# VHH binders against Uracil phosphoribosyltransferase (upp), part 20

Target 1, 214 residues: Uracil phosphoribosyltransferase (upp), of Aeropyrum pernix (q9yen3)
Amino acid sequence: MVAAVRVIGGETPLARYVLKVLRDRTTGFPEFRRYVRIAGSILAVYIAGELGWVEEEVETPLGAKAKELAPAGPVYLVGILGASLPMVEGFASMMPEARIALVAARRVEEPGRLKIEVYYSRLPRMFDGPAVVLDPMLATGKTVAEAVRLARDRGASKVVIGSIIASRQGVEYISSLYGDTPIYTLALDPELDENYFIVPGLGDAGDRALGVEP
Below, E stands for the ipSAE of ESMFold2; O stands for the ipSAE of OpenDDE; V2 stands for 0.75 times the mean of E and O plus 0.25 times the DockQ between their complexes.

## First folded at step 4 (VHH)

Design c16 (framework vhh_7pa5_2)
Fold by ESMFold2-Fast, scan of step 4:
Structure c16 (fold): chain B 214 residues (1-214), chain A 122 residues (1-122)
Amino acid sequence: as target 1 above (214 residues)
Amino acid sequence: QVQLVESGGGMVQPGGSLRLSCAASGFTFSSYYMSWVRRAPGKGPEWVSTINSRGSWTSYADSVKGRFTISRDNAKNTLYLQMNSLKPEDTALYYCATEFPDYLDEGGYDYWGQGTQVTVSS
């Protein structure tokens, strides 16, 4: 089964404006980081529809009653370190009660196997609600797939992926493992280059967002 | 025990064609992305092409686009690379690989065996 992918760039001109700034090679790191944050906020608007809500009655300053929505329970953001940091902040600014989990992963090569190793994490013992996995770049999908696995193994009721740019290869990889996991992305790009970067993409999101090149 | 055995290489003149095969065993071949990677004399490894688990998506290095075609037969656990219009620059040892990293900093290629030698010379 193919996972549902929703390309937000086709649904709002604001997403395409954000992509213009992020893709532009002349954009410096402070503005790049700012627009990664804005991308996170846009993703929150669209991903909110995947999350549980309950109706609540409130009293306005005029003494009148109104029925509106509130989250049905805990919501977790799972940020893939490092470039996801401003993206997580942008998302959380729209949903201030969201809980933040973090995953840092690396590839460990063993004879016959490619393994993704989580070398740092800040995860709840149990996800008692939905999890939103956030990574600006869904390239091959392996690191994001590991974060999805961790959330599911710890009881997440629903897992949703948010990215700024996803490759077709990465979407197919997630689909092959987790066909029930929705993917929300501002752009869907067709290819990876010889260095495993998304093309046309936006280059190295970590270097460009964080302003520190290791 | 995972094993990948490449075959089909040889010597050809510029403009010629070759078809490489990779026989896979010891793992669920149909569940993995597969790639071709080459190493030319005196150079580091270069990614050539990737195919997804179902064969519904492929990608190619710019240097080989329009000339090479990657394919797979999941019933036979075999990966193929059809190479047309070969150039001297295609001379390399060719490996098949099971997976590659999400980001460049997550590591290099994963491949097995001796590879299969392709030599293009006039």
Scores: ipSAE 0.000, ipTM 0.162, lowest interface PAE 13.8, mean pLDDT 83

Design c2 (framework vhh_7pa5_2)
Fold by ESMFold2-Fast, scan of step 4:
Structure c2 (fold): chain B 214 residues (1-214), chain A 122 residues (1-122)
Amino acid sequence: as target 1 above (214 residues)
Amino acid sequence: QVQLVESGGGMVQPGGSLRLSCAASGFTFSSYWMSWVRRAPGKGPEWVSTIHSKGSYTSYADSVKGRFTISRDNAKNTLYLQMNSLKPEDTALYYCAAEYPDYLESSGFDYWGQGTQVTVSS
């Protein structure tokens, strides 16, 4: 079925300000990285509504009782290496108890198809809570789809995707495989160019966030 | 729900023509490369033709070059294969296949139809 996509840029001016800085070709890598981190924090505010919460009673310094919310259980952030690293850090800064998992993937050419190969991962043996898959760019959606598959295969009760910019084609690819997986993104851009970069996009998120061009 | 539904197959004599159609739903058809792949009795699958997402670039297997024409109508979410000068060797089950291109390269086929039978015999 069609996956739900929520475009945060329409919901807060902070998201559009972050996008302005990230899209601007004159923004250098230190400021770019800073704003990728800020984007992660904004995503945490919105994605929190997808996560489980329980009421807990606390005693204030005045000896009075108050009921507030706490996480119902473990929450996992699944960062797709490399540009997701500052984004994961930004998210975790808002939810310090979140656990961090990592996936590094590459394409491997096979006769008749291209396969996504995970060549490094730090994943829990079993997910005992929801997983939030984080990648700044949801371009084709294939690497994100593989991370979603791994989380579900290992028992994740719910999987949510967070990105800074998603393409319409990437969203549709995810929805064709995992129609019930929510996608939260600061922007939804209409096109991919001939090199499969999101347009208007922000260019190469890895190069711009990490400051290293291999 | 993703669906690819082929139609237009049938029986035809050598030298005849058929037009296959593939109706697509459940994905953004205009973003996918579309292909025809066939499987003859007792043989493995054989790629026949591919058309890029915008329709401006096409490619064909040597065995069908000059006889078959692939086309698409993105407004109707439909893929076509015009088959002319059919030969007994063209007898096969013809599949519509969709692929999402990545890195300027074929990603392999993401979705397949159920196939439509083409039989060429006297």
Scores: ipSAE 0.000, ipTM 0.112, lowest interface PAE 15.7, mean pLDDT 85

Design c3 (framework vhh_7pa5_2; at its last look DockQ between E and O 0.01; V2 from the best seeds 0.00; counts 0 for: pae E 15.7 > 2, placed apart)
Fold by ESMFold2-Fast, scan of step 4:
Structure c3 (fold): chain B 214 residues (1-214), chain A 122 residues (1-122)
Amino acid sequence: as target 1 above (214 residues)
Amino acid sequence: QVQLVESGGGMVQPGGSLRLSCAASGFTFSSYWMSWVRRAPGKGPEWVSTINSKGSRTSYADSVKGRFTISRDNAKNTLYLQMNSLKPEDTALYYCATDWGEYLDETSYDYWGQGTQVTVSS
């Protein structure tokens, strides 16, 4: 059976330590932002296995030859604005050549259904390689699904999703639309509340990461 | 001496087809992404399609997806756009342009051709 979701919190104590800091209501915004960045770096380590690599021969300072891996081509990070910004930075710190695209979206009511409207984007005309969609919270999955659609429509060879916390409902939504899209998350939480916040979650990731509250 | 020369435009009825070509010279064509961009009367430039340097990946604007196909022949330094199921809304001057794939936004075209006119009318 192909596993759509990989829960990193079960694979390394560092991911659980990051979750402890981010979930704790007493954690202030500077520490919250720092640990969102660290989460991005951890995700890069695990998502790297989904990206294309080629063997490359290098000569060491000793004149000897060694075969190691290099990226097969460009890699794109697609950050969902706002709370994803430190997460994108953390990921890019592990892969400095990664290109960065941005998507800002909002929910729009339509007769009989809910639509997602992208009101700002910084996207390449074409993704000439894999795309990693990054959003700290995979709640309903609708905004992430729209970013996946945009990347696929613009030629991404593969799309991978990275989050800090995903809801079961959001994972099921993504899997219903894009069954082959891998989802990497530090935690998988069972429920959404009446305002679509993930429970137990970490509250509002945007407010906590950016240090500005309404 | 970079030159891009578009051809293949003309007048066609709705539902018809046209194949545009762009002949490139003066640069290493096989090293560049290539794009088609159109300009309709009274409107600004609209991106249509992009193809990477090797021809292994393509991208299309929603307005043309499923109807247009971009392709390239690096041995002949030529870019193509196959346009099927043409609509009056496709009436425009069509340009080919070089694209540096390292840039993340849609405004970064380096060299432009003169354009070829496509008119879709009954």
Scores: ipSAE 0.006, ipTM 0.470, lowest interface PAE 9.2, mean pLDDT 87
Fold by OpenDDE, look of step 5:
Structure c3 (fold): chain B 214 residues (1-214), chain A 122 residues (1-122)
Amino acid sequence: as target 1 above (214 residues)
Amino acid sequence: QVQLVESGGGMVQPGGSLRLSCAASGFTFSSYWMSWVRRAPGKGPEWVSTINSKGSRTSYADSVKGRFTISRDNAKNTLYLQMNSLKPEDTALYYCATDWGEYLDETSYDYWGQGTQVTVSS
């Protein structure tokens, strides 16, 4: 099956504005971080619909009763470092009780070979609720897919992907492996370039967000 | 549907050369990194070489580095592998495969061809 994709920029002008700032090559890293964080917050609003909620009654200061929602259980954010750092923070600001898991991966270029290495992870042995995988850029989908796998293998009740920009190819890749995994993204871009950068994209999210080029 | 058809294999003596081709169809060839993978009898698949979408970047297994050259013609939807200085150890069924360029192992590949046999023997 094909993964459900929610393109938020098509629905929310604010998301388009966030994309405007992030896509702009003249945007410096302080502003870039700020708007990555905002993107995370926006994603939280939409992805919240995928999470479990229960009705709870509360007593207001007036002594009256009101019925509202509470999380059915723990929610996990799985941030793929390091570009997701402000993104995770943005999401967490909307759901402060969310638990934060981290995965760090890097490209390792060896003589005659290029590989991705997961060199750090902070994951629960077992997830006791849904996992939200957060990566600003869903390019090839490989890194995100790995995070999804890890979450699923560790018992996440549901996995949802949040990205700022996803590529068509990335979405297709995720669909091929995890068709039941919803993808929320601010934008869906049509293609990857020869180096698997999203086009038009926003460049290297890590470099731009962290202000450090490896 | 995606199709990858390898050709150009054969039998050569040690030190000989072969040029493999892979004709791709059913997908946007120019959007994919491509790889060559080989499988010798009784062995698992071995990564040989990878090229990025536009051909600006290539990588090779240590066992073939300096002897093999991967290239592509996106206009012809064709992947190539020039194999020089062939050794008996290069004997294998050679596959072309699509990959996503993140991991250069068997798990990286989405589509495989049927393979072309390369035999290096005196």
Scores: ipSAE 0.021, ipTM 0.377, lowest interface PAE 6.0, mean pLDDT 89
Fold by ESMFold2, look of step 5:
Structure c3 (fold): chain B 214 residues (1-214), chain A 122 residues (1-122)
Amino acid sequence: as target 1 above (214 residues)
Amino acid sequence: QVQLVESGGGMVQPGGSLRLSCAASGFTFSSYWMSWVRRAPGKGPEWVSTINSKGSRTSYADSVKGRFTISRDNAKNTLYLQMNSLKPEDTALYYCATDWGEYLDETSYDYWGQGTQVTVSS
């Protein structure tokens, strides 16, 4: 089977408005960062349906009780360092008690293949709940796949992926490894270029979000 | 009074197996995450494995993955570590500890046992 891919741009015009701002070459880094954060919040609304919930009673200022929902247990966000920082913040603003884990990875050239090296991680000893892997750009899928592996190795029984833009190649790669891992993205773009950038994409999300040139 | 008592250690040859036990008393065992931690002679503590309070989720250090199995019996207030395919590098004093489920690079243990010695020698 094929991994469930949910393209949020087909479900709400707000996602397409966010994409318009992020794709626009003229958007400066403060506004770009702001809208990456907003994209993270939109993802939280849609990804919430994949998370476990329990009913919980609350008492209102009138002294009456109402039944609402709370997370069934801890929820973990796994941020892939770089442009994901505002995205993680935006997601966390919707679920303030979510725990935040971090992965830093880099591209390492080897003859005949692309290799990803995780050179830093701060992961819980065990995920006692679902994990949401957040990366603005699901391009080749290799860094995201490594983050998914790390979360699963640490006991996560459910992993969900959130991105702003995913490529078809990246989705297919994740599906080949983790067909039970849902992918939520604002847009699904058809291609990668020869440097593994998503086309039409939005350029380099890290450069555009952080205000520094590497 | 909180007590954690490890047992089941001993001497084995490489490739052998041992099963460690940790008897807990003086606290609500079923509410705590539990870990095994080991200390080789002259070295600091090394995390081995963790199990959540219900026993439904487990995690392992890379050095023991596939060889060791952590489990618990909440009705008996007992934590276990099944150790298979033992290597000389596994020689250490093994402790059980209560755990907060913190990030890997941070100290998360409230209580420690006295330890049980495991010695793997040719």
Scores: ipSAE 0.000, ipTM 0.252, lowest interface PAE 15.7, mean pLDDT 85
ESMFold2 (binder alone), look of step 5: mean pLDDT 82; pTM 0.828

Design c4 (framework vhh_7pa5_2)
Fold by ESMFold2-Fast, scan of step 4:
Structure c4 (fold): chain B 214 residues (1-214), chain A 122 residues (1-122)
Amino acid sequence: as target 1 above (214 residues)
Amino acid sequence: QVQLVESGGGMVQPGGSLRLSCAASGFTFSSYWMSWVRRAPGKGPEWVSTIYSRGSSTSYADSVKGRFTISRDNAKNTLYLQMNSLKPEDTALYYCAKDLPEYFEDSGYDYWGQGTQVTVSS
């Protein structure tokens, strides 16, 4: 079975409102960061269905019993630094027990080729539960693919990808390498420009979310 | 220094089969993803298949899915491509690659071996 991409913008007006704010060139960095956080929370609502749950019985203040759900075990968020930081925060606000892992990578651009170098990571020795890889922009898919590879290498039997905007090429790249890895994204945009930015996209997510341009 | 040596190409009739091999040296083969990329005469490179370092995950271009099988033997530092139900459209130079290929016009061909020619004709 091959996992499909799920475009949340087609499922809730709230996702499209978030996209409107993030895409708008006039949106300043404080509001941009705020809406990246909100996007993370929306992704948590939808990705929760991919995670393991167990039924638990609780006693209400009225002394009655009720059966509800709790996570079956540890859940890991794997944030791609830097613009993913508010996105990870938004996701974690919905699931405070989630553990946070980090991957920092840089793009080395060459004519006709994009190379990804991981220069920092904080990963568990073993993923003893599902891993959710979070990156606001799924452009070429190479950075996200490397994070998926690292999670699988360390025992993650289930990996899910969350993004705010994905390119068609990035989704095709990930699906060709990891067909069983679901991709959840607020928007699916048609193309990349010469510098591998998603078009129409939202520009440079790192600059806009963090408020610092190198 | 990375060395990749492809072999197993040749001429075959439509519907036939070939098995390509790639002997790798100069790096820790078992730690790297490996891919097959092909280039037909007068066309740019086309990604064919990728296999994860431990062999547990594979991917294929839609044009070859169901007909080609990528595999590896980490003990022998060798990558394979089993090609079945070959079509004239599969005619190309086939390259073994150490790094992750993606859609591109020109690549760092310095990452590839010399290639092995596959020709499918009657």
Scores: ipSAE 0.000, ipTM 0.147, lowest interface PAE 14.4, mean pLDDT 82

Design c5 (framework vhh_7pa5_2)
Fold by ESMFold2-Fast, scan of step 4:
Parts: structure tokens; sequence; C-alpha cells
Structure c5 (fold): chain B 214 residues (1-214), chain A 121 residues (1-121)
């Protein structure tokens, strides 16, 4: 079987323009962050189709009635800290009523091995609606998989993943654990280097988006 | 609505055998490492055994090695513990516990209500 992944770069030139700016090594951190935000907004347009909607009747200033759509209930964004912050903001700008949850994890790299440790989270007691897990880079898929697990375990009616660049390995990892979880990404890159960075990728998304190198 | 429901406990004589079962629902069972943890009268929780997501790896506390066997059936969402050569010291409430393989923040994600095992001489 094939992974449930949708590559937005193949569907709109705007996504490829965003990727051009983010991949370019000469792009400074203010413009990089701006385009991470724009990527979040683009993802919202495409992921909206996975969320629940209901028809509502509204009255216009002219006294006429119209039927349009509104969210069926609460929607949660689950940001993987750190570079996801402008991405979450970009998504939320398209859906201001969305609630924001956060997961902070670190990669503990040992020779030939990757270990993930979650050291902070801000999650609702229960997800009473769908959850959108956002991380600019879906590399090994392990951190994103933990966020998906947390949302499902706390009752999320549906979980969707949004990224800017996903690796084939990361997509296959998620699909092996959560085959029913859709993945939306601007680009799908073929490989990881020896330090588990996506190639060709865009380098270190955190350093480039936040402008702070710890 | 995650549930872990243990069964198969009861009273048995020293040297006897019991088979515990744990029926899991509300989560993707095959994605979780599964463990048995017991609480003896007047003592804190003691880890007994763990099995990997596909059953390829198992581990046991020294006190039960060679006597207990952990296994799982992912098609039935069920965890088992075969207990042989039972001793009075094995008397405890036995809990089924689930832990996601790559999750390191907290020990076990899910716990059952427990099933009582009493080894009476």
Amino acid sequence: as target 1 above (214 residues)
Amino acid sequence: QVQLVESGGGMVQPGGSLRLSCAASGFTFSSYWMSWVRRAPGKGPEWVSTISTKGGSTSYADSVKGRFTISRDNAKNTLYLQMNSLKPEDTALYYCAADYTDWLEEGYDYWGQGTQVTVSS
C-alpha cells in the first residue's frame, strides 16, 4: 500500500514559490519566518477540507439571508516547538477560532541512533474536535508520531499532519503506525543525511525561522 | 475511550499455574509496548514483564524469570501472562500497562484496573 500523502507543491505555483524562498541559502531569517507563516496559511486552505463543517444561515446588511459554512466544533492546532510557531500563526490567521496546543521534544542523537524525548507539552484535557499537527520538517516522523498519539489518545475525532517538507522515510514511518492519518506537505524530499536532516531540504528550520542559534 | 481489562486471576496453590489476559480497546494496540506490573500487599508497584510491539522482544524481572511467559495477539488486541510454578510471594494485584515505544516523558500511558492473584499454601 501507499502512504496517504498530498504534495501541495504539485497543485499550486504559490507553494513552489514559498519553497524557493525557504530553500534559498541567501534568504535571511525575517523573510524565512515570513514565508514559514505563508506556508501555514496555504496548508490551512488545503487541510480545511479534512475538517468538519456545518451550514449556517446569516443575514447580510441588506436584510437578505445567505447559507454559508462554519466549523462544526472546536479545531485544535498542535505545534511542534520551535520552527512551527510562525507556521501555527499562519494557519490560525485563516481560522482565528482554532485552539492552540504545543508539544516540545528534543532529539537525543547517539551514534547510529535517534531517540526522542518530550520535555514539555500544553494539551487540552481532551480534544473535543479534530487536531492538526504542524511541524515544518517531517524528517524521521518520530516526534510527529508522538504528537499524533497524544491527540488520538485524548479523543481527537480526526488527526491531520501538516508540514513544509517531508522525507519519504518520515511519511512511511507515520503510515506504518497511523495509516488513516492524512499528511499534507508542500514538498516531499527523497532522503535524510547521516544526522537525520532532510536533503535537499532547507537546512535547520529552527535557526532560520527564529533567528536565534542556541 | 481507552480501556485495558484484565482477567484470569484467582486463587491457586503453590506450584500451580494461572494465565492472565488483558483485553485492550480504544487505541492502536499494535503500536504499544505492553507490560505487566504487580502490587503486592503492603508494597509499591513492581514491574514484572514487558513485550515489544510485534512480540519480537521480551524482558522479565529476576523474580519471575523462567516461570512466567508474556505474549500478545495483535489481531485480538490481547496481552497474556502465563504464570507457572507460582509462589506465595507472587500474591498481588496484576495490572496491564501500555507504553508507546518512542514516548519517554512518562512511564506507562495506560493502565488497567488490575486482577487479583492469590497463591495460598
Scores: ipSAE 0.000, ipTM 0.107, lowest interface PAE 16.0, mean pLDDT 84

Design c6 (framework vhh_7pa5_2)
Fold by ESMFold2-Fast, scan of step 4:
Order: structure tokens, then sequence, then C-alpha cells
Structure c6 (fold): chain B 214 residues (1-214), chain A 120 residues (1-120)
């Protein structure tokens, strides 16, 4: 199921330059955040091919007619809070008409179980178009899978995942649940450590992008 | 009702081996990803290993890679963890956990755990 993933780092040197800055332990939070935003813009360029488009005729200043493309309908970005915020902004800068939905989730330990809890969301009642789920890190895939499920349950015509780094385990997890959901990522890394961090990865994307450790 | 029962823990010398088992009931075991997670005294939970529903994909934390092997028997609804070359740092309570991908929330259910103690 690794073949279902599109690794953008193999398609443009700009993606690998962004990864170099984000992976570097010496990169401070302002520059880290800037490059997360740039990663979002790069993802928009590639994910645009998954979205619906229609031909539209326009008249140029010379009085001639030209056919170009316009979005076929509403497009939703579903940002997983917190490190996804600059990535969502980067994506939306390329597609200003995109609507923004948000999901905040945490892992909660209860006696006898560990659970993903969505403790805040801003979602449309129904998705009347495609949804792009954005999270810088696709580690275990569990939080992203929950966002995909919420979008599908509310009628999203198509769901696409965008990340900066995905683990092979996270890709396999998503593909086993939602095999028809495309995954676009700048890098595909081989392993997770014992705290579920992607290796070699870039560390804690939330701490590094937001500059605040909770 | 969903139930996970771990067994096979015990005391062992450094360099020794143990095989953990997790007996699952109350859900369609063969449809679920399964994981081993451990908790050392005074520390938070640490992921150890994961296996997909068919057993065709496995992953391991760096600290145990090459020493531990996860496997499953879907006919017996049982998950296994073969632990070789055990180190004092492997001392922990070991839990098995299951995903519920068809549920509204993604959550893991954990059993009571089985204690592994590695001491000289």
Amino acid sequence: as target 1 above (214 residues)
Amino acid sequence: QVQLVESGGGMVQPGGSLRLSCAASGFTFSNYWMSWVRRAPGKGPEWVSTINPRGSYTSYADSVKGRFTISRDNAKNTLYLQMNSLKPEDTALYYCASDFPEYVEDFDYWGQGTQVTVSS
C-alpha cells in the first residue's frame, strides 16, 4: 500500500530544501514556522490535481477569449491543531476560496484504555465538496484517520491527506482503513520511536512551529 | 464485551528471553491492528510494536528492533511478543492494545498487563 502515497520530495528539489530546514535541529521556531507555511503552499500545487475543476471562458484586455480552469465547487481544508496552522495558511494562500475546518484531538488515558478524544472541532454540517486533511506529521495515522472519518461521515465527495513527513506505519494504517484516500507527503520516513515520533523526522512539530511547549 | 488478557511475563536475567501472549475476545480480532505498549515504573506509556490485521506488516520502536518479534494467530485470537536479548531497561508492565477503526472515536483498549522484570 506504499504505492498509494505520492512522495513530493522525489518530484521537486524545493521540497527537499524545505525538509532540510525543518529537519535541522538548529532551526529556530520563526524559521521553522515559515518553512511549514511554505510546505503547505507546495502541497497545494500537487494536491490541486485531486480537486475538481471546470473550464471557464474569460475575455482578455485585448478582446480575445481564453479558456482556463476554475474550482468546480467548494474545497475544504481540515487542519489538525496545532502545528498544521501555518501549513493551512500556506495552502490557503494558493487557493484563497478554500474553506477552513479545524479538528483538535488528544490522546487520553482512561482506566483500561487509551483513547483519541476530539475536544474541539469546527466542521461544516455537510461537506459539499472535497476535503483536504492537513497535519505536518502522519505518525501512527490515528488522529488523521479520525479526521478522514469525520469528513467522510459528513458527505465529503473526496478526501485527500497532506503531510510534511509520513511514517510507513502511518501510511499502512490509513491505507488499511481508507484505501481510496490519496496521501501526499514531502517525505516518507521508515520508523517510529517509542514515543511515536517519526525517525529521522523533525522532532515535535507543534513545539517547533508554535514556539510554545505545553 | 471487549477483553484483552496478557500473560507470559516474569523475572529473567539480562540476555534472557520471554514470550508474551494476549488473548482477545469480544471483537473481530482479525480486522484490527494490534500493538504492544509498555509502562516502566514512574514513566508514561511507551509504544513497543505494531502488527496489521493480516500479519503482513510489522513495526518496532528503535529500542527493541532486532530483539523483539511481534506476531499473531487470527484463528486463536491471540497476539504474541517474542522478546530476546532482554535488558534491564525492558523492565515494565506490558499491555496489548487494539484499535477500533469502525468506531466514531479512534481508541485503544488495554488489558491488565503482564509484568516483565529483567535483573541481575
Scores: ipSAE 0.000, ipTM 0.300, lowest interface PAE 11.7, mean pLDDT 84

Design c7 (framework vhh_8emy_2)
Fold by ESMFold2-Fast, scan of step 4:
Structure c7 (fold): chain B 214 residues (1-214), chain A 122 residues (1-122)
Amino acid sequence: as target 1 above (214 residues)
Amino acid sequence: QVQLQESGGGLVQPGSSLRLSCAASGFTFSSYWMHWVRQAPGKGPEWVSSINSRGSSTNYATSVKGRFSISRDNPSKTLYLQMNSLRPEDSAVYYCAADFPDYLEETGYDYRGQGTQVTVSS
């Protein structure tokens, strides 16, 4: 029933240090944004295993030959606008040839449901290449699920999700719709509050990354 | 506004070579990834090859890797596909496509041209 979720905080102290900085209410927006970028880079290291690679031979400065890896084809990063932008930047710094697609969505409350409305997208054809959907917060899972649907519609052969914090509810929602979609997250938190914020979470990732505070 | 005009196809024998060209106009060619896509009768489009905006990165479908070579000339706004060691299964209409935002073509590749027919037979 549960999507394959990999919690990176259990695998490296660096991820937990990033989480400490991002969760801390005293962290200001410039440092918060910097550590969202660092989180994106860490996610790239772990998500790389889900991507296609081919062996290539290179010649070192010593004239010797070595076989190493290169991407097998295009890789698409699908950033969910707002707080994901520095996260996409961090990921792309590790894979400079990755292509960037953007989705802007908003939550619209309706009686008995939460509707996700996509009001802007820049989604190229993905040519049977992998897509990595990036959103710092996988809360209800509905916005991420919509981005997964759009990436598949655009020809992604495989979709992988990267987040900084995921809720158990959001993971379960994704697994109910897209059980074959791996989820990589620095932390898995137990619950959502009445306003759909992840608890303990890190508050409003958009406000904190963009420097907009109440 | 956007125009993509393919040329260079023809009827050739197996093992032959062809060079396809795509002349682009109506957009900033040097800012976009470009692709070659082919479609045989009764089949869906098959991606063949891609090249980034500067020409520094190229990708190929497994079926053509080692035989085909994609290149571009940004000053002349032209995309090329050098096809070597052609096989009967390479027979298709070849289209060049630009990697445009959804607002230009929401349902597929942006090939405004008619494509160029490649037929490989004895």
Scores: ipSAE 0.000, ipTM 0.134, lowest interface PAE 14.7, mean pLDDT 82

Design c8 (framework vhh_8emy_2)
Fold by ESMFold2-Fast, scan of step 4:
Structure c8 (fold): chain B 214 residues (1-214), chain A 122 residues (1-122)
Amino acid sequence: as target 1 above (214 residues)
Amino acid sequence: QVQLQESGGGLVQPGSSLRLSCAASGFTFSSYWMHWVRQAPGKGPEWVSSISSKGSYTNYATSVKGRFSISRDNPSKTLYLQMNSLRPEDSAVYYCARDYSEWLDEGSYDVRGQGTQVTVSS
């Protein structure tokens, strides 16, 4: 199966405005971080359709009854540490009841391949609801794929990926492993450079969002 | 006011079975993960088992895996622990606890009531 990809930049001018600010070389780290947060909020609006909802009857201040929606259960955000932090905050601002899990990973380059090593995680023992894996950059897809694997191994029945920019290669990689995992992204870019950065992309999202180069 | 009331303990012989119950009140039971924790005299608390809010996922301590089964009935707001092939080392006071978070560490447990005593002896 092929993973479903939804490119939000084609659906709202606001997503393209966010991309303009984030892609612009002259954007400083405070503004970059602000717009990563805004991107997270936009992703929440679109990804909400993938989450479980139940009809709930409420009484209005006028004494009348109305049927609306409430979450069917817990929702987990799985943030890939560093640049995802403001993105997770933006998502959670739209769904304050969302629970936050964290994965820290590093790239270990080897001849002919990129290895991903998870060196820290804060995950529930079991996911009692859908998991939304958030990483601003879906480059090779390997870090995101590892987070998807961890969520699935711990019982997540539904996993959704949210990114700001995805590469075609990263989408194809996820699709080859997890064809039933939806990918929501503001932009889909055509290529990676030799250092695995998305082109045209936005550069190093971690450095630009956090203002600290490790 | 959150209340958890444990019952079903007793004195049994090795190899016997017991079913513990925990009646919950004062909160939306169906929205929380629930845990069983036990404490033997002179020992610290030991986590035994956990169950997700919908009952779809369960976890067990290595010491009880394959012998104990956790379950819940959300309409009746009751948590259960089915204990099979009981051993003397299972003797303890058993407490049910409500999870305040998804992080299953000792600091996450909220233990209520006096517990229910289980004694396994020849």
Scores: ipSAE 0.000, ipTM 0.120, lowest interface PAE 17.3, mean pLDDT 84

